# VH-VL binders against f9uss8: the designs that were tried, part 30

Target 1, 221 residues: f9uss8
Amino acid sequence: MVLTDIEYLLSYLEAHHVPTIKKKRHTYLTYHGLAEHYTYVLKDGIIKNSIILQDGREYNLSYIAKPDVISLLRDEVSRSTDQPFNVRIESEYATFYQVNRVAFWKYVNSTPELQNYVKNYYRKKLSENILRLQRMVMNGKKGAICAFIYSLVDLFGRKVNEGILIDFVVTNDDIAGFCGISSRSSVNRMLKELRTDGVITVKNHKFIIQDVSYLLDQIAN
Short names: E, the ipSAE of ESMFold2; O, the ipSAE of ESMFold2 at other seeds; V2, 0.75 times the mean of E and O plus 0.25 times the DockQ between their complexes.

## First folded at step 11 (VH-VL; framework fv_romlusevimab)

Design ri5 (at its last look DockQ between E and O 0.26; V2 from the best seeds 0.00; counts 0 for: pae O 4.3 > 2)
Fold by ESMFold2, look of step 11:
Structure ri5 (fold): chain C 221 residues (1-221), chain A 122 residues (1-122), chain B 108 residues (1-108)
Amino acid sequence: as target 1 above (221 residues)
Amino acid sequence: QVQLVQSGSELKKPGASVKVSCKASGYTFTTYAMNWVRQAPGQGLEWMGWINTNTGNPTYAQGFTGRFVFSLDTSVSTASLQISSLKAEDTAVYYCARVEDDFWSNYYMDVWGQGTTVTVSS
Amino acid sequence: SYVLTQPPSVSVAPGKTARITCGGNNIGDKNVHWYQQKPGQAPVLVIYYDSDRPSGIPERFSGSNSGNTATLTISGVEAGDEADYYCQVWDDKTDHVVFGGGTKLTVL
């Protein structure tokens, strides 16, 4: 059978009759720092990972918009069971496989294909975290915003006559959280500058990117 | 309750000046730009321009760059339209209307003042 | 500058569907907003972003926008819907608001 590693994981969970749960938009699956007995695997939907900064703001880490394990920062031998992230549902609904944490690792330890999934998962997450660090330490908040908007192309981008539609609703608060910007008004001002420069516009509550090269130039410089 | 309350009707002679005020309440004044819209008797809506309530920078539509001045008094959440050298054709209802100062806004006017009738008669 | 064209009037029987058009070059690429103005009153926003309704506007008001035509649709028309209706866009080239000329809806 020629399956990707995530397809193999999903098939494995179905074959073992792992139960699913369904959550509504803007509810939380898990909270940072609270104990959790389950490993969750996203089946359908879109979620956002975040943590709470010391000043009470949410720092947004990533979207997960395709099937994937929510977090593997804990294993069956670790003393910590604390959730590493707040996990909020961003789609109208999201569906998760709910697997006992210890049972999940038993599956992995007995199954070479799942071991490969876990190895690739950690490599992928490390790479993603490096990109997040770059975004957070960039000089110039405008560059961080451009990098964030560009990152949405692979997640939600769709070619349309007017440019590239980001087929997902993103708020100024969300952008502030991904870019480490403390004020909504600063995000708002920089987005309006990009609109005035013909880089982005709005159609039906969503971004349209009209000048991708501009975004890339801000990231490279 | 979000409201825009305009000053009362004005009867003026040609050559005089008039100031129409628009007092905002129920929201943070600087988060919405203020538009001015004219409607001559029996005619449609005509956009005159807007003023950024945070910076005080006005934008005037074509044909409104001379005798028309937008201003603010942010201490009392009030926008004003001053018309100098009044002409008979300035007879109209003048509306203020707000537009959210937000990237996601596409310049729809969600709240309007009740209108101020200015009549210029010799 | 950018021009929006509306029919001067539309007549419809009570309970039927009214369709008010707003024509513009490539208006489907723009976000169209609609206002209702009853005699002696200020305009009221009834549709924004082509098809969204503000709170308090009945579901029988709807909007669409594609190609060169945006349309305000009022199903189950009532006598109280008799008003002037204006479409409006933002023109990115001039940074100006543009209104259509208005359409008088008459309910027979």
Scores: ipSAE 0.298, ipTM 0.689, lowest interface PAE 2.6, mean pLDDT 88
Fold by ESMFold2 at other seeds, look of step 11:
Structure ri5 (fold): chain C 221 residues (1-221), chain A 122 residues (1-122), chain B 108 residues (1-108)
Amino acid sequence: as target 1 above (221 residues)
Amino acid sequence: QVQLVQSGSELKKPGASVKVSCKASGYTFTTYAMNWVRQAPGQGLEWMGWINTNTGNPTYAQGFTGRFVFSLDTSVSTASLQISSLKAEDTAVYYCARVEDDFWSNYYMDVWGQGTTVTVSS
Amino acid sequence: SYVLTQPPSVSVAPGKTARITCGGNNIGDKNVHWYQQKPGQAPVLVIYYDSDRPSGIPERFSGSNSGNTATLTISGVEAGDEADYYCQVWDDKTDHVVFGGGTKLTVL
């Protein structure tokens, strides 16, 4: 068996003795707009990318729940080293490889397997951006929430007798930030409507999806 | 302006019945559940249960099944507590309080009635 | 049957910080709500979801919740803060509201 591209990246970083750092839940690895000289690669844990909007609200971009590079928007020739996102730890702990940004791109430019990782990374991010645009533009508020909940299935979904458990705690604030909704009460109301309609329910502060077809219908419309 | 206005204080003899009313205004009555909370003289808050204002289904806390009946009149946005076969131990202040209905089941009481004192004395 | 334990009283000097605790097994996994009740008055919600303030509640009221203890903190205590304070949770296992026994705050 051959290594996946992420397995290759991780083994490459280990072979080059790239140091790791560990961060606790709800602390920040990086902040939007601050200069940063490192590329970070998630080794284990769960993080959330976000930015602070001009009106002070937090706009949430994505979760990263498996090993991946945090961001490749700054390369070795970029005129700005500002971090594009806030990165907050959502698991109890998360561990990251910390590699100099310029050195990281030297590794990539000299290593065909890492070049393939980068190509797949951009393809993946393009797909994620399409979904994000669909969630924010193609749907009303309720449709955006349905699309967001559905997107959690791939990240955190686990089949149980009651339906599909989303094995991760998400707050009304987080949902508002992912869906571009300004009001916690609006999120709460729409979630209650979905519960009343038999689409979702709650077990120990986590979603259980009972009607996936309903969620898919909202995305398609 | 969200308000819960309760009926006036009652002085009753043992064995009688009493009905405490709680009239809601300033919000959609059927979208918030109504709690009943008892406070005996000099004692703490005691949850009696609640009634789902949309379905009319009551839930009674342990010790409040029997002589205590929750009811609704949605046409006038009113919840009621009826206590039958009154005993001296029923002497207390009775509060209605609406439940902030949060999806995550973290129910809290954001608006309370002013309380109704029921005194049971021979 | 979930149990919340509060100290029966707390005394603080004016201008100091009062801390009122609410103990419960794994209470950090629950959301804790706090009510203030002045003599002869109905309770008033002062903290919900562990740490959120309703509109009109001063910033000097704050809350925290971790492990087996939730805490209501009142900084810069004023005479008008004298009241009974109750913590409250929802018990999913019994579908019951649970109140703590209450804590009398005295400003000396």
Scores: ipSAE 0.088, ipTM 0.505, lowest interface PAE 4.3, mean pLDDT 86
ESMFold2 (binder alone), look of step 11: mean pLDDT 93; pTM 0.949

Design ri6 (at its last look DockQ between E and O 0.57; V2 from the best seeds 0.00; counts 0 for: pae O 3.0 > 2)
Fold by ESMFold2, look of step 11:
Structure ri6 (fold): chain C 221 residues (1-221), chain A 122 residues (1-122), chain B 108 residues (1-108)
Amino acid sequence: as target 1 above (221 residues)
Amino acid sequence: QVQLVQSGSELKKPGASVKVSCKASGYTFTTYAMNWVRQAPGQGLEWMGWINTNTGNPTYAQGFTGRFVFSLDTSVSTASLQISSLKAEDTAVYYCARVEDDFWSGYYMDVWGQGTTVTVSS
Amino acid sequence: SYVLTQPPSVSVAPGKTARITCGGNNIGDKNVHWYQQKPGQAPVLVIYYDSDRPSGIPERFSGSNSGNTATLTISGVEAGDEADYYCQVWDDQTDHVVFGGGTKLTVL
């Protein structure tokens, strides 16, 4: 009977006939320098947020794997509508509600249930960003990789006989981007070390975590 | 075109030595480990081990830790199998086969050499 | 040391479906690869990672892996499919490749 705040948001958008768009794997919803006047809400699929560093390298911020608003960095009074980050589709397809940014905030400001969603959204995103930053500054390279792999458990983890399956495909390039590591070959070597130590293995192109406590012990938290 | 070309068949007497070569082309030699697989007449495939083509470190299967030596000449993209003190039981076809040296590799052999028949008879 | 068990032979009529099994303790937890070897020829990879098909292998070749049994399935069998078929895994405990004993597919 009672909807969660995200379920309420989705039903609200449907009731207002907010249009949707669909994007294929490895295409971009937004890219830095795109002028956008829309707020996007993920309806279905998995996306990756990233930014372009001054030297041109891509630094990965987060995955969004459940319905959620892509970004609330711009409100109804912001001067700039440029998206400062990339949103890339990581699932086969992803579907987004496309709602005018000013209209979205009018909905929120007039609707207590949407205000609750926004409050929870900011608390959640702030916590996630703090943990991400701690991963980058408090761990060595191997520790950062361990922290990243552990972070995938809540997003994509499923218990299986072999351990915890990460039911999602990531590449060495993706991991390098999340961990601030300059080379794919360095990631490859560290992953092989973890496999040799019995911490992780591979089933059908995906991680199996065999020793979760090892990952936790490597994290500076 | 990716290919592995092995040296020609050998007729040997017991007690002799043989060296089977496997020349790789069409890819970066050091990105794939080289496996050796034996097949005795009328028998199945038997994994002998592999050699890391970047480090030169071999791994030998059980039963192949003595008279069998894997080696490399990376300047000509060639892996070699040397068998010393040949026995009649060493009569077989010997295959080289590559496996990508990558964390995500499932250790499957995507490209095989044509095989080298070694016959050991009195 | 891990052991893979295959039936020595399987017979199938042309146009029918062949199923070749590969048994192993908890093989469903492993990545299973399949090779075809025709008489006098080197083996050829036909399935990897349980069910993935290399480029150039016809769609009638498929694979599955669950529990204690992996299966190679060849639909619409042709005379040219007559060969020995081997399953293979990597054993993480020993860092060794393990082959099954092979199955001779006969097309009658």
Scores: ipSAE 0.356, ipTM 0.719, lowest interface PAE 2.4, mean pLDDT 89
Fold by ESMFold2 at other seeds, look of step 11:
Structure ri6 (fold): chain C 221 residues (1-221), chain A 122 residues (1-122), chain B 108 residues (1-108)
Amino acid sequence: as target 1 above (221 residues)
Amino acid sequence: QVQLVQSGSELKKPGASVKVSCKASGYTFTTYAMNWVRQAPGQGLEWMGWINTNTGNPTYAQGFTGRFVFSLDTSVSTASLQISSLKAEDTAVYYCARVEDDFWSGYYMDVWGQGTTVTVSS
Amino acid sequence: SYVLTQPPSVSVAPGKTARITCGGNNIGDKNVHWYQQKPGQAPVLVIYYDSDRPSGIPERFSGSNSGNTATLTISGVEAGDEADYYCQVWDDQTDHVVFGGGTKLTVL
C-alpha cells in the first residue's frame, strides 16, 4: 500500500540507520536561541513546544503527540541556526531520530517523497498556527481556555459514558502558558466556573467534557 | 515540614466568645483554602465551611452562617474561627484542614490541625 | 442536600480483610476520599480520588467506587487499624463538602 508522507519519512530514516535518542519526562530536547546541529523527528512520545522568557514565564505553543518533525523553521538558507523554541518531554519518555541538520536537507532535496512531506508539513503548521493565534487573540481569557480544552479532544479525547475524557494530565501552569494567562489562580478560577456551569468535571486527575456545545459557543466570541 | 498548629483548648461559659487560631507553616499559605470542621463529643465530622486564603472570601456551610466567623492574618499565615454567643451545643473539637485551592484538588483535606477543644459549661 | 451512608461498625479478625462501604446516589460519578481517625487524634487522609494512596499509606489500603457504592478495603488488618473511618465527597449542587457518618472498625 501507499505510505503516508510521515510513514515514508520514518521508513527512510530507518533505512539510513539514523540514530535515536531517548529523553525522560520534563527534560528539554532543545532550547530557544541555542545553536542546534540536528533536526529531530519524534518517533514515540508526547512533547510540548514553548518559549521561556527572560523573566522565567513559559509561553506554550503546541503539543506534538504523533510522529512528526519537531521544527523546520530553520532551513538550509536561514540567517541563523539557533532553535526557534524549547521542546520539553511530557510523556514518561520520548524517542527521537537525531539527524544532522545539513544532512536532513540533503535527503529532502534529493528525494521527491520527502519534498512532499516538507510541503505538507509547512501547510499543516501554518494552519495550526493561524488557529492558535485566533485562540489567543480573539477570545477573552475564559474563551481561550475553552478553545484550548476543545483542542485537546483531537489529541487526547476518548468518549466515555460521562462525556469526553481527555486522557492526558494537564496542569494549571500548562494551561496558563497555552492561553497567555499570567496567573495560575486566574486559570483555576475559570476552570472552577466551568465546572459549576456543568461544562467540565474532574475524574481521576483528568478533564471530562460534559458540554461540548458550551465550549464551541465560547470560541471566537 | 507542612503543618497546621492550632491554639489551646478553651473552657467558656454560655454567652461568651472564643477565637480558635490555626497557624500554617511549611507551604505557601495563599495557595490552600482553609477548612473548619467540627466534631461534637462522640459524633462524626461536620464541615463548617472554608475561607479562600488569597481573597479572604469565606463560604459557610448551612447552619454556620450566623455566630461563626472565619478570618485571616496572612502576614503570619494564620486562619481563625470566632464563635460568638456560645451555647452548650458548641462544645466540640474544632479542626482546621487545608485544601489546595486548585481545580484539580477534588476538595480532599491532606493536612489537618491537631484540633482545639471548646467546652461550654456553666 | 447529598447524603452519604456508612455502616456504624465493622468487625474483622486480625489478618483478614475489612470492607467499609459508603453509599450515595450515583456516588460512582463523584471522587471519594477516605479518612482514618484514631481516638483522640485528628483525621488522616488514607485514600483520595476513589483509589489513590497518599505517601506513607500502606498498599493494603485500597479503594473502589462505582454505581451507588464506594468501598474502602483494608487487607491484612492489624490492631493498629482500629479507628473510625469517614468517606467524603464534594456536592456539586451546593458546592459543599459532605462527610459520611463514620464507621468504627474493630479488630477482634
Scores: ipSAE 0.235, ipTM 0.645, lowest interface PAE 3.0, mean pLDDT 88
ESMFold2 (binder alone), look of step 11: mean pLDDT 93; pTM 0.954

## First folded at step 12 (VH-VL; framework fv_romlusevimab)

Design rj1 (at its last look DockQ between E and O 0.85; V2 from the best seeds 0.53)
Fold by ESMFold2 at other seeds, look of step 12:
Structure rj1 (fold): chain C 221 residues (1-221), chain A 122 residues (1-122), chain B 108 residues (1-108)
Amino acid sequence: as target 1 above (221 residues)
Amino acid sequence: QVQLVQSGSELKKPGASVKVSCKASGYTFTTYAMNWVRQAPGQGLEWMGWINTNTGNPTYAQGFTGRFVFSLDTSVSTASLQISSLKAEDTAVYYCARVEDDFWSGYYMDVWGQGTTVTVSS
Amino acid sequence: SYVLTQPPSVSVAPGKTARITCGGNNIGEKNVHWYQQKPGQAPVLVIYYDSDRPSGIPERFSGSNSGNTATLTISGVEAGDEADYYCQVWDEKTEHVVFGGGTKLTVL
């Protein structure tokens, strides 16, 4: 079978002996606003992107749970080297290829297959960001929570006898940060409402979604 | 150091009332609901209900909706159980125990008070 | 109301494995928690969410839960493990905490 563009990238990095680094859960790979001269490619593990808002609040943007480039917002000619996001490890460990940013773009600019990866990367990220924007703009807070939970199905969903298990631990603080909700108490209340309505429940620290249709009905179309 | 310290043992006559207090320390009192658990002599644990320490709303288990009243004094991080019209069968050890008050709570009691023995005897 | 059934007692020789069962209809769909209570003392949480250990609980304590039976397993049993053990769930339907009747573990 023909290599996917990410498989090509990974093979390319291996062929060029790009070094890897390993990070533990809840440590940071990069920090928002600090200079960083490397491009990181997730080899294995799960990470969370976030930013610190001007008032000091943390806003969670996305999970990356499959091999992918962490960020391509800074190219080879960018004057600023400031990282756009905090990147925190959410799995027990995560492993990253570490390549100099300028060198990475040299590889891309000389390699049509990597150019295709980058083109598809930007299309994918733009599409994901449009969907995230729709979630935030078109929904009230309860709808945003429903949209967030639904988005976890693709990332971590697994069919079980009780429904769809989200095979990943998520906290009220994480949900608040993804949904732009200012209080843990408000998230807690809305999640409890969903549980009472038979939409979700908890097994071993994880969501089980019992009524997917309800989640979809709460999300603005 | 998270701790629940209960008031001392009580000896009461039938028909009297008693108030058992449970003082919390080492954590934010309003982030954990307070459960009350009864254990009659030689018997197992019996859940009496809980009180939401943030709202003050009690929930009583079946059979505890009349003579049993949960209350709070959040200024001193204290939950209380009042039992009125005491009967001989109210003789038991009464425990307070906290449960994290959030959706993710499995409703397990991670910290318990030392217990308060209430003896009802004529 | 939801009912949890435990054997009244279990005996085990030192160094062997004790298994304490907690029976309930579809208990495998619930989160099971376990408490140890020594004479004259308050209960202490030893297992939560079926199989997780609080800090300070030895690794020889473990739990499992499937079907109609949850099990607390204590490997390498020591004399200090002699106590009453209670299982506990939350019943979503009644919104009640439910305790099992308790099991006395005797070592020797």
Scores: ipSAE 0.402, ipTM 0.719, lowest interface PAE 2.0, mean pLDDT 89
Fold by ESMFold2, look of step 12:
Structure rj1 (fold): chain C 221 residues (1-221), chain A 122 residues (1-122), chain B 108 residues (1-108)
Amino acid sequence: as target 1 above (221 residues)
Amino acid sequence: QVQLVQSGSELKKPGASVKVSCKASGYTFTTYAMNWVRQAPGQGLEWMGWINTNTGNPTYAQGFTGRFVFSLDTSVSTASLQISSLKAEDTAVYYCARVEDDFWSGYYMDVWGQGTTVTVSS
Amino acid sequence: SYVLTQPPSVSVAPGKTARITCGGNNIGEKNVHWYQQKPGQAPVLVIYYDSDRPSGIPERFSGSNSGNTATLTISGVEAGDEADYYCQVWDEKTEHVVFGGGTKLTVL
């Protein structure tokens, strides 16, 4: 039996008796620019990464909905321990392994399997950032919204009689922050257009995608 | 304090017209569509239609095209229902009710006016 | 056009549970909202999105929706719950609001 990189990391943390913490919905695990001496690994739950722009708006970067390390932008010798992102809990609760940052890197430096995890983590982050850039730059606002909705299928999608249910509540403010759209009203208008065109609808505060091909056509340029 | 305050009750003769007003306060008027709902004496609720307060475009339910006109005065946050050529069967309580003009709204009416009784008798 | 069917009346003893049904073809695929109307008063929203409760509505009001039936449930019924109750949906096809015919709840 062969463990995936993340399964190995989780097993390693359990074997070393790394403590866990639990945080409730809409509280923050970390804040952009504030010192943090721990590396956190998501055990279960859903979180959102964001930053605060100069004008006070919150720019949303990603969801993490599967076990993964929250951030590795700082190494053992980094001049600052400031966190690169705000990390907010989006599920009712989320559970994290909490390990001292320096200790975490000592584990990695002594363990080839964890070194492989870290290399693949950075490759994954680079790929995700390239996709995010494409979403923002190449598709315009409507295309960005379609790309964002489609990206939720892999995270939260579930087949139902009406189509694909996105089994997660996402607000217009959140969508605006992910898509670089300046106002909730612009997001609302474009979503209403998609509903009128039979592409998406609403059941119990959640999206149902009725026409995936339309979403894909908007993304493909 | 979100409120919808309707004009007072009206007693009219057949063939006359009536205008029921609904003044909104405590929220941004153009963020909610205004619905009109009729209730004849002893009967249930009947949706008459709605007006988009941002565009001014009305939508009328089946059976309410013609004699029933929805209008707005956004400068005073007021929606109005005008009924022309009144008939005895127009005797009812007329309610305004708001629905958020939002993709997520589900089209439920969270705030209602107190109702305006229109009585049509000879 | 889409039709919602409610029983004309339901009687329940004080302290017991009332169940008011709203029937419609595939209503489980729709979002069902419920209104309470006491005599001489405007309707008041008591349940939206099948089961969500507005602030100020007691926890004894609950809702469910599946298949062809939505149900408003009032546990521990009080005399003050005597009212007419209406279910309501939005019909995507016609873009119309649809009300049920109403159910008179009698507490006796």
Scores: ipSAE 0.449, ipTM 0.746, lowest interface PAE 1.8, mean pLDDT 89
ESMFold2 (binder alone), look of step 12: mean pLDDT 94; pTM 0.956

